VH-VL binders against Protein TIC 22, chloroplastic (TIC22). Designs and how they scored, part 1

All scores and structures are predictions.

Target 1, 202 residues: Protein TIC 22, chloroplastic (TIC22), of Pisum sativum (Garden pea) (Lathyrus oleraceus) (q9zst9)
Amino acid sequence: ATLTPNHVAKSLAGTSVYTVSNSDNEFVLMSDAEGAKSIGLLCFRQEDAEAFLAQVRSRKKEFRGGAKVVPITLDQVYMLKVEGIAFRFLPDPVQIKNALELRAANRGSFDGVPVFQSDLLVVKKKNKRYCPVYFSKEDLEYELSKVSRSSKGVGVSQHIMVGSFEDVLKKMELSEKSSGWEDLVFIPPGKKHSQHMQEVIA
Unless a header shows other numbers, all headers, positions and changes below count from the first letter of the chain; Kabat numbers aren't used for antibody chains.
ipSAE, averaged over its two directions, is called F for ESMFold2-Fast, E for ESMFold2 and O for OpenDDE. V2 adds 0.75 times the mean of E and O to 0.25 times the DockQ between the complexes of E and O.
[cut] marks letters that were taken out.
Atom coordinates printed by the task and the answers are left out, and those that the model quotes come from them; centres of patches stay.

## First folded at step 2 (VH-VL)

Design c01 (framework fv_ucenprubart)
Fold by ESMFold2-Fast, scan of step 2:
Structure c01 (fold): chain C 202 residues (1-202), chain A 121 residues (1-121), chain B 108 residues (1-108)
Amino acid sequence: as target 1 above (202 residues)
Amino acid sequence: QVQLVQSGAEVKKPGASVKVSCKASGYTFTTSYYMAWVRQAPGQGLEWMGLINPSGGSTWYAQKFQGRVTMTRDTSTSTVYMELSSLRSEDTAVYYCARDYWGSELYFDLWGQGTLVTVSS
Amino acid sequence: EIVLTQSPDFQSVTPKEKVTITCQASQSIGSSLLWYQQKPDQSPKLLIKYASQSFSGVPSRFSGSGSGTDFTLTINSLEAEDAATYYCQQSYSYPPYTFGGGTKVEIK
């Protein structure tokens, strides 16, 4: 059997993203690239959501008094996606730069939200194995520097895998139980995995 | 069909270098999978040499091979290379490339057919 | 580095008998252990992942068990085509990945 939506949602608990709501607490939707469909925009940086709000306010008078930036957690976003609501993520530009540096081939563009993982980081809690996946490369590098007992000059970035958050979610949905994908836990930007694990895994 | 196809057998003299290729097909070369190199000397067990991320080209080598091994890739041809320098007779082995699933469980789910490298005078 | 010790190094077994191969890790690796089968002049093939989960297409007579430091591969009823060398591998820590020394299984 494949992983349940509830299992995938639990791996995303505690990570906030930012969107714009109207006075009725409804998401402000944008047109997709072809102008044919309504899509919710989710920003990993609050300042990017503030910029989107300013744009919405400049075009629609009714949003000036009641529209606001609101945080929503990725597990809530995922459950709305399961219900059929389409979303587009706006990644942190710093993490895009980090992903492109790791991919080295030429600069190019990175498609999707960068996430970073290392098989050198495995967290045991109770009798279960958890593999942290980071939205911030810097947070992962910090943790790797603490785990490594290597001599001076160790290349911690050599042990970092980079992927697309959207592709990882698709892989989790399509994977069988005990495939290893069920072990993933997403770590919010700016947070230690130990602190996050205490709050969401317990 | 998903497969890894390696270059043919090589015979080298001590002190020479060898470069083995591994061409991937049937999947997206730069996502979800790293590529490992594992060798096996005649009558011996399996020995991991190193790992490359085909996307960025980042590499991780076993301590025993550091300074002698270099792993590279060409994304336009979906090919990974393993070059071993300063060859010794004990480097005579079958060299395998193997696809490493990078999810939370790392395992080698697909292997190349192997390349025999013989080092002799 | 994590050292894996396999036993026995060799077994000669009558067809239809049960075969048990053990792999011991020098430190706890949870369930991050794999089993491979290698027939002469062929590439290794994955049999078991995550200590006990059968890989796609593997016959049901193969099973894995164990956690922490002690792991077992069992072939419940040996078939002629099972004559091969079997290797365990840890996926808990790298570099390096490490393999056991192998167990050669022959038919009597």
Scores: ipSAE 0.000, ipTM 0.431, lowest interface PAE 15.8, mean pLDDT 80

Design c02 (framework fv_ucenprubart)
Fold by ESMFold2-Fast, scan of step 2:
Structure c02 (fold): chain C 202 residues (1-202), chain A 122 residues (1-122), chain B 108 residues (1-108)
Amino acid sequence: as target 1 above (202 residues)
Amino acid sequence: QVQLVQSGAEVKKPGASVKVSCKASGYTFTSSYYMAWVRQAPGQGLEWMGLINPSGGSTWYAQKFQGRVTMTRDTSTSTVYMELSSLRSEDTAVYYCARGEYFWSGYLFDYWGQGTLVTVSS
Amino acid sequence: EIVLTQSPDFQSVTPKEKVTITCQASQSIGSYLLWYQQKPDQSPKLLIKYASQSFSGVPSRFSGSGSGTDFTLTINSLEAEDAATYYCHQSSSLPPYTFGGGTKVEIK
């Protein structure tokens, strides 16, 4: 058996993203690149969702009344995805820049939502492992600066790995219990590491 | 400290089966590590066969070997096994086990066994 | 499956010269690319993890670079003990975690 939807959702609790709803509190869906399917847009920045709302209102006058930007958490998004609703994420462009700089290759493009991890921040309690995954490189760097034995900054960035949030979710969905994928904990942008870990470990 | 010790060389006839062992030491066998199997035919490159989670026993096999390969483990002896059936001459290769440390976006394969030569000849 | 294409397949190099080996992935693998060194009759040894980070004990003359689909392993100044076959290995999205075809480096 693979990891349950409830387990995956719990790892995503507390991270807000932004979407557009209509006056009936339903998601405003857009066509995919091929025009074949309806896809919900989820923005990591509120201002990006507000820009999308403005575009929707300019193209379809029926949405000028009652349409609004609403925050939703990634655990709610994941449960809706399990029910068959497709979503596209619009990442924070600051984090795209961070991902490209970390790779030392500015001629590439980053596909997906950047997430960051360090082997220096793995937490172990009661033989249970917790692997924090950050949506903000700056948040991860802040926590790395607190590491007691080697937090001088030199070489610290060499312990930061970058990947795609969408790929991580796919791997979690294909993984069995005790695979190690159940150990992931996503850290909400701007939230203190200690506060979030206290909520997870409690 | 971490060591993977494999069983000795074997000579088999076509159609036979071979079972190679890999004994782990220097770390907790059932904690946070996978074990992969990789083979290398004489003069050829490295070929991924699959992996096993020693904790739960779950396995993943490359399509080329599906139906012929079986990976198992014995937690009491910290040993992983790879059994390959219906051997052909092209299965002649050195078979390696390798420890995989899991990370959220992939695996790090850091320690390797010494290899086991399996020769398939008539 | 993700296919890794290495170039060149063979290279004969004068001591102290710079060696460059390339690895191209059939689709993006982020930075989840490993480099191994294998000497005759020995098991592979990990040199580089996460495309550009040196593994413990690896000499500083070895470096990795790249992301996405294009990766390079560089040996800044070739030493006699560096004669070996080098392999790239992706451990990105989903199994199978495939290897490149290998590059044999020998002293001229």
Scores: ipSAE 0.006, ipTM 0.501, lowest interface PAE 10.8, mean pLDDT 81

Design c03 (framework fv_ucenprubart)
Fold by ESMFold2-Fast, scan of step 2:
Structure c03 (fold): chain C 202 residues (1-202), chain A 121 residues (1-121), chain B 108 residues (1-108)
Amino acid sequence: as target 1 above (202 residues)
Amino acid sequence: QVQLVQSGAEVKKPGASVKVSCKASGYTFSTSYYMAWVRQAPGQGLEWMGLINPSGGYTWYAQKFQGRVTMTRDTSTSTVYMELSSLRSEDTAVYYCARSYDLWTGPFDIWGQGTLVTVSS
Amino acid sequence: EIVLTQSPDFQSVTPKEKVTITCQASQSIGSSLLWYQQKPDQSPKLLIKYASQSFSGVPSRFSGSGSGTDFTLTINSLEAEDAATYYCQQGYSWPPLTFGGGTKVEIK
């Protein structure tokens, strides 16, 4: 009675991340924290993937000519994860900073990819409820500025909830039928809210 | 102003059923919010019983109460009900309804005043 | 089900002192942790959502922190009106949602 992989993947459509592939279009893998497993690296910024490519090329001669940065969408990533491929995300450091600022006193490292949501921003289209989840705090704040009669924006930050993408995804996978988790729609960074919602819902 | 108003105190015998109501006002009842029931036995902590989505009438119950609890709603009166059957003395508690709006954590931002249910012979 | 363990169970504190309450989850719950305040004969009131987000109208002396399994509620300078029982709640895995056992804070 959990959400299907296809439903979860659909909620992730349209968001591009970046990885490094070899000349055979295979992922370039890195070791996990213990050095025991091979993991694919996915960057939310293209420049971070390009930096990783430069490091790969400097250490391995077989990658010097044919390795390249390749974009892939999160729905494709999710389906590969369902098939058993392990990935590690490298978040946008601006969003890490935003997530740490929203948390009270602990300014340590944020674990996972920050995502943002507001209780003030729920979309109802005809007979269905949709809850947007943002990879960019700035994009969410822009949409909230249209709804609130904000004078200084202090009250707006009280309506922004921050979480890790990985935790939200896991909760979607474990949720019961009609729990409300099926209402989530992930908004690609820099994309207009109205445009993305129209594309996903239509 | 958003408020939840619950029905009055009940005294029941073991084996009976009790039905507590929670009337919502100040917001659109059957849209974006869920309603939970949480109980508290005298001197004890908070115990979650279940959740209802008033829009569709869908319910989720804690396994402990499965088979004894039923949550329903009436959208025309903006009211949620919690019925607990086969009452035992350990069901003596204050029963709260509480509204939730977030999908991540289920924060309960508005609470009813509570309904004391006493089960005694 | 996820079990939440609060410590201490009881604390008697001098006014203006700092109060720290901890909540430990039996497994990782990310940041899906909330804090409530309950005064005698009153309904609980939401203080903190998503581990560290203050609810509207909550005094700035209340703050939440932590992630994974270890969470903390801090009252930076205890006031008389803060005498209450404090509960943590997880929203990570449901049904069931679960609460901690509570921490009672009294004024010395």
Scores: ipSAE 0.000, ipTM 0.484, lowest interface PAE 11.2, mean pLDDT 80

Design c04 (framework fv_ucenprubart)
Fold by ESMFold2-Fast, scan of step 2:
Structure c04 (fold): chain C 202 residues (1-202), chain A 122 residues (1-122), chain B 108 residues (1-108)
Amino acid sequence: as target 1 above (202 residues)
Amino acid sequence: QVQLVQSGAEVKKPGASVKVSCKASGYTFTSGYYMAWVRQAPGQGLEWMGLINPSGGSTWYAQKFQGRVTMTRDTSTSTVYMELSSLRSEDTAVYYCAREYGWIDSYYFDYWGQGTLVTVSS
Amino acid sequence: EIVLTQSPDFQSVTPKEKVTITCQASQSISSYLLWYQQKPDQSPKLLIKYASQSFSGVPSRFSGSGSGTDFTLTINSLEAEDAATYYCQQYYSTPPLTFGGGTKVEIK
């Protein structure tokens, strides 16, 4: 039995991304490379969505009064994806830089949305194990700095693993119960895992 | 298959109003495609009249028709309507509905209705 | 609004000859230009999108080129079925959508 869409969606609750809506509160869509499929653009930074809105407003007058940047949570995005709607994420460039530094890339790019984990951070509540996955490397480093006073701030990057959000989601979808992938909880940027889990875990 | 089927030809007197329908089939009417109305007087070129979003009902009209044209839709029948009031002889034309495909990078009419001839004469 | 000027208004061409139709915009529209074909008593049909990209099912003898203010539609070897009126349309600044005045192509 693989993890259900509802289980995957719950792991994504509370993280906002930003898109552009028209005056009727509908997503503003882009065409894929072939022009055959509509793709929604989701930005991890509000300012990137605002730049996109400014671009569409400059050319399409129907977007000049009622179009706006709107937040949508990743659990909602995931359920729309399950229903067949395609999305492309625009990641935070600071986190792209962080991912490339961790991979010690001399030349290259990072494909997808960076996410960060550490085997030093595992949360246990009532016989359940939770593994936080961070969209911000800085947030993870802050939490790790609290784990050991003798190593506070020193060598924490040695225990940080980086991956692609899209790849992690795909692996969760293909994984069986008890694989360990059911333990993942995605932590919104700027939020502590303890606060997030207190709000999300029933 | 995608089809746009329009109502039949009409003959109207000057000062009257006409309401033309366009029934869509073969796709989800509210899936993000807009519907435009374009007219063509006999022997003349294409003239854009306006645009409607079938999902939310928002409309945008060409300045020339502002105050005389009204576009509406009925989501239960997948039908768009274009009503033109205070008809003049120069409003004699074939009126087309056309589906607008795309958003930021694609903004073209991929399917057109067969056209509705509206004749305004005394 | 952006004004599109087509030339020529009319062209009579021998079969298998090359036909060139020009569309000039009153301001730069990048590549946001479309070409349509309309045969007598029929609805327009899309030929070219984004100035130079052929729409599905369109014969390879049709091609578009240009960017900015000057655009051309080329029919490399005219066939009898190509007798029609051709229209350009911009979608750089919308609404309003604007069309060129049309170019009627007839076979000699």
Scores: ipSAE 0.072, ipTM 0.588, lowest interface PAE 5.7, mean pLDDT 83

Design c05 (framework fv_ucenprubart)
Fold by ESMFold2-Fast, scan of step 2:
Structure c05 (fold): chain C 202 residues (1-202), chain A 123 residues (1-123), chain B 108 residues (1-108)
Amino acid sequence: as target 1 above (202 residues)
Amino acid sequence: QVQLVQSGAEVKKPGASVKVSCKASGYTFTTSYWMAWVRQAPGQGLEWMGLINPSGGSTWYAQKFQGRVTMTRDTSTSTVYMELSSLRSEDTAVYYCARDLPYYSGWDAFDIWGQGTLVTVSS
Amino acid sequence: EIVLTQSPDFQSVTPKEKVTITCQASQSIGSNLLWYQQKPDQSPKLLIKYASQSFSGVPSRFSGSGSGTDFTLTINSLEAEDAATYYCQQSSSWPPYTFGGGTKVEIK
């Protein structure tokens, strides 16, 4: 009775994250916080994945020619998670700063990948209602500036809600159809919702 | 303005059932918001009983109340109900409904609470 | 289930002084912790969500901090209207959601 994995995956289509693979196209794994399990690392910035690759190469000089940064979309990641593969996300540090600044979060700490929403922004397409969820606060602020004449940076922040991507996925997984959770669409960094919805909801 | 208005105080005998109502107004009842029920015995702390999704009617109950509690809703009146059966004296408590804030405004928060309904179980 | 332990159970504080309330989780809950204020004969009110994010309209003297297993609610300068019982709640593992035992704050 809950939303299917395929439905949740569709809400994540079009957002790229970056991982490191070896010459056999296998994920390069890191240890979890306890050191007991192997976990795949997914970076929201390509440069962070490149830094991780450089760190791995520095420790293991025998890596030859095959290890590389590869993009993977969040819908693909989600389907691998459903099959039991564990991942850890490395968020964009600019968005961590935005989350801490916007809602006076604990200094130096935000748990999870920041996502941003506004109750002032809903989109209709094909007679369906969609609620965009942004990985970039700046992208949401741009869209809100078009909705309200009073949308300067300071005023706009009152209508921006911040949370964790991991918590949103958990709630989607546990919710039934017609709850409104099927209306969520995750917006890739650097895209307008109109561009993204044209590509994935057509 | 968003508000939750609960039914009035009730006095029940041991073994009876009680059904408490919670009427929502000021927002769209069948959207993404869920409704929680939380109770508080006199002089004691808060205890979560369960959740209902008003849109589909799905429910999740705390294990200690499983088999005794039933949560339902009526979308035509924007009302959620919590029924507790086989009442004992230790069920004497104030029962609260509270709106669970899902994907707006910081997930996983009880942001709006009803005024509470005192249920007294005595012989 | 996750058990939340609040300390202290009770404190009597002079106006304008700083109040610190702690909440300890039996296992890591990330930042999935909330704080509520309850005045006598009233419903609880949300103060802090996601460990440190103030809810709309909450006075700036209230702040939350912590992550993992150790969390703190701070009232920077106690006002008379702040006399209440304060509760933490975890949202990391549900069902069930669980609450701390509460901390009653009184004015001297």
Scores: ipSAE 0.000, ipTM 0.453, lowest interface PAE 16.7, mean pLDDT 79

Design c06 (framework fv_ucenprubart)
Fold by ESMFold2-Fast, scan of step 2:
Structure c06 (fold): chain C 202 residues (1-202), chain A 121 residues (1-121), chain B 108 residues (1-108)
Amino acid sequence: as target 1 above (202 residues)
Amino acid sequence: QVQLVQSGAEVKKPGASVKVSCKASGYTFTDSYYMAWVRQAPGQGLEWMGLINPSGGSTWYAQKFQGRVTMTRDTSTSTVYMELSSLRSEDTAVYYCARVWDSYGLEFDYWGQGTLVTVSS
Amino acid sequence: EIVLTQSPDFQSVTPKEKVTITCQASQSIGSSLLWYQQKPDQSPKLLIKYASQSISGVPSRFSGSGSGTDFTLTINSLEAEDAATYYCQQSYDYPPWTFGGGTKVEIK
């Protein structure tokens, strides 16, 4: 049996992204086209959503009345995606830079939202195994520094694997029970896995 | 393979009109991309002129060119056109078409080879 | 309109040296900035999008940084084929779009 949408959504709980909502509390779509480009924009940085709001307020078509930046969690986004709503993610540029440094240089751009993980980091909580996936490379490096402290802490970045958030979600959706993909949990930027586990796991 | 092929060089007198074409291939012309026109006077920088949605035909023009520029498309030939009227010597420039993804991360990802328009008496 | 000011206008650099080009916006544009390379008698070529995102097929020696009003394009180790004029462009407006005045880079 493949993992359920609810299981995938739970792995995404607690991570906020930012979008623009109109005065009716509806998503503002990235569209000034005639029925072609009606997709929701989700920013990993609040400042990017604020810049987008300022941009749309200044454009020729009126879009100024009560629009605001609204946080939404990735588990909510995932459930809306399951219902057929299209979204585009705008990644944190710092994390794009981090992903490119880990992948071979001279190989082109990074596609999608960067996520970072390590085979050296597995967390056990309430007799269950969890494999954290980080949206921030710096957060993962901090945790790895604790693990490798007694071993000199040499070459922390050599133990970090980089992938795209979109590809990881597809692999989780296609995996069966006991494949190991059910162990993944996404860690919000700026949080330690221990803090996140305390908030998500009752 | 995406390609934008523009019409050849033109020599016009002041007061005339010029119509430059840009033929697209290698992608679905009426899909999610727009087409922009950008010009460059000899030895000068780049200047955006306007934008067309090939799907619906909607256009957006830079204020400087409003009233003189008209952008159109022909979906059967996957071609966009830029017509500039009441030509002046200062309109002498290379005119480029460029494919645009109009998201927040906007990019002009493919450019035509350019069309030199010379306006002289 | 948002005005973009590039510095320097011109730079002559020895091969293998680091080149830095700056672009200042008249108002905050977040990360909505692109960089282009244009060689003589050629069309512009996209180098960097969204201030710092790389483009497929562009050498890794090109990188972008910055946000708000101050942006930088860096060529880590200049090669002969990098002699060109470089332009920044803002995508913050939706539209109109504006370009910087350009920075010409020559090999010494």
Scores: ipSAE 0.000, ipTM 0.424, lowest interface PAE 20.4, mean pLDDT 79

Design c07 (framework fv_ucenprubart)
Fold by ESMFold2-Fast, scan of step 2:
Structure c07 (fold): chain C 202 residues (1-202), chain A 121 residues (1-121), chain B 108 residues (1-108)
Amino acid sequence: as target 1 above (202 residues)
Amino acid sequence: QVQLVQSGAEVKKPGASVKVSCKASGYTFTTSYYMAWVRQAPGQGLEWMGLINPYGGSTWYAQKFQGRVTMTRDTSTSTVYMELSSLRSEDTAVYYCARGFYEDWSYMDVWGQGTLVTVSS
Amino acid sequence: EIVLTQSPDFQSVTPKEKVTITCQASQSIGTSLLWYQQKPDQSPKLLIKYASQSFSGVPSRFSGSGSGTDFTLTINSLEAEDAATYYCQQSHSWPPLTFGGGTKVEIK
């Protein structure tokens, strides 16, 4: 058996993304490239959602009165996705730059939302193992700097793995119990992993 | 094609240090791969010592070798070094370097031929 | 650190027979297990990664299976060139990476 939707959702708790909704918390949707499907846009930066709202308001009079930017957590997004609602993520461009630099790619593109991991960061609590996955490379580097200080100056920041959030999520969905993928916990941007683990692993 | 060539056998006295080299060729030394060091005492199994990322020179060591092992690299010659100090007879072993994948955690696909280090008084 | 226990330590097998080697981890490692082959006086060679995925160029007679704590390497029809010591390795938790104690396979 594969991991349950509830297990995957729990790993995503606490990370906010930003969307545009009306006063009833109904999503403002955009058409996909095919023009046949309505897709919710989820921005990792609040300012990108504000820009989208401004564009929509300039072109659609119906949104001038009650539409607003609202935060939604990734666990809520995941449950809506499980129920058949489609979303497109707009990544933080700083993190796209970080992913490309880490891959030593001067000319290229990164497909999807970049996430960063290191197998040197493992949290054990309640007789369970947890592996943090970061949306911010800077946050992971900060935690690794603590490890390097504890290891008397051992460099660790060069062993950062880069992945696509969408790919990681799909692999979690396809994984069997006891595969190791059940150990993942996504860390919200700007939050210390110790603080987040305390809140999530209650 | 991809090759790892190690330095020759060494005989050392207890208390000395040894520095083994591993020269890489056939791939871009500073991309996507780390270099690990694994030793094997006569008639015994494989024991991981640590690894280095040649891109930045960052290192990670097994706790039992922490404080007496040092791994370094020279990007101009595509060479990795492993230095082990305060040698004792129990350090007699064949020392291997092995190329590992950065983005596919921890498997080692190409190995050097090994360097025999003998510690005897 | 994760301890890997291999069995048997030694096996003498006639050509064309099936060989099974087991590796047991002291704690769950998912599918983060690798298998290596080492012939006398040679360097190890990677055979299997992620418990069951064959490395490029490895003969189809080699297969890996298992997850969690119990893993198996199978050689379905032993050939003379397969005489070697086989090692499992975990990649779930490091440093350190750890190896099993090895299983020596000889031809009768």
Scores: ipSAE 0.000, ipTM 0.425, lowest interface PAE 18.0, mean pLDDT 79

Design c08 (framework fv_ucenprubart)
Fold by ESMFold2-Fast, scan of step 2:
Structure c08 (fold): chain C 202 residues (1-202), chain A 123 residues (1-123), chain B 108 residues (1-108)
Amino acid sequence: as target 1 above (202 residues)
Amino acid sequence: QVQLVQSGAEVKKPGASVKVSCKASGYTFTTSYYMAWVRQAPGQGLEWMGLINPSGGSTWYAQKFQGRVTMTRDTSTSTVYMELSSLRSEDTAVYYCARTYYDFLTGSYFDYWGQGTLVTVSS
Amino acid sequence: EIVLTQSPDFQSVTPKEKVTITCQASQSIGSSLLWYQQKPDQSPKLLIKYASQSFSGVPSRFSGSGSGTDFTLTINSLEAEDAATYYCQQYYSWPPYTFGGGTKVEIK
């Protein structure tokens, strides 16, 4: 008894990422490292998708006619992944920097899309838990500042855990229904925590 | 320095209840950490019993102990309690409290442990 | 529940030799595996988190490896102070947590 795709998708609703489509509204695909399969590129920043479009448009004349940057939500992306479509995420470099600082890693790179969590922000309502997971460290820090006076300054960082979005999704998919992984709710970048949680809990 | 100090050894008769305490110091009791209870019968391995969040009082119990175990906390004294009822001879064990770092993205682990409380159940 | 099987149950090892302890999970648990050391009449002490990350203050001779269902704790050069029982623990199910049966290591 693992979590359903529908449950995982619901936890991802409201977060927009950006891709490039052609004039027929089809995804512009990249070759993987082996050149053996095609993968879609999903950017967490609109400007990164626009830069990719400009690069593709300068090299391939067929994209000059009607190729464009298109927003797509992570729940839609997840449904396409369930159907077998491969995607590569391009994370926000600010969040990569944040993840490396929190990990205290001696390695120069972070694998995957950073996500941030604190057990101090677990929401409880009528015997049900909701565990918010943030795509933005800054958004999480803002919410922590409301919970405790000690969350200010250097104390804020010691309450923040970091992981990769891709790893979290794998764990959710493989978890039993009562494992606690069903409690996760992903908070869209820039969206107020209280507004998003109200929509999820209602 | 983080320290978890547990109450002293107890001897109980079958059918009685026991309440073991664990007093925390050296960190902020209600932030960043949960508290777990783990027992160990003489000469046997470790067995997880349950988990409590000292901040909100939320609890999670192992299925084996569901209905017999109750975990509570007192934030004014930075103390967690584990009460086990309907004691049987096979409940004879050392009971440990353990501070649980909650990091659901990379893991949850028991970083500091109390000294243990021996509970002996005999007629 | 996820069952963890440790092997061997017991090892008697000459000082400075390499010790290898294995832990096998009944199902894939990713890297959600911890290693503890318990000396006689003492509480357990955390050694390794997330399968391979050393906990602060743990001597470099201790290392963890593995993912999925097969995990290993290695002591590269056994010291006298390392005589203890070693336990693996999974936190893939959050909760319930489960422990391996333990591996007792003693000095020859």
Scores: ipSAE 0.000, ipTM 0.456, lowest interface PAE 12.9, mean pLDDT 80

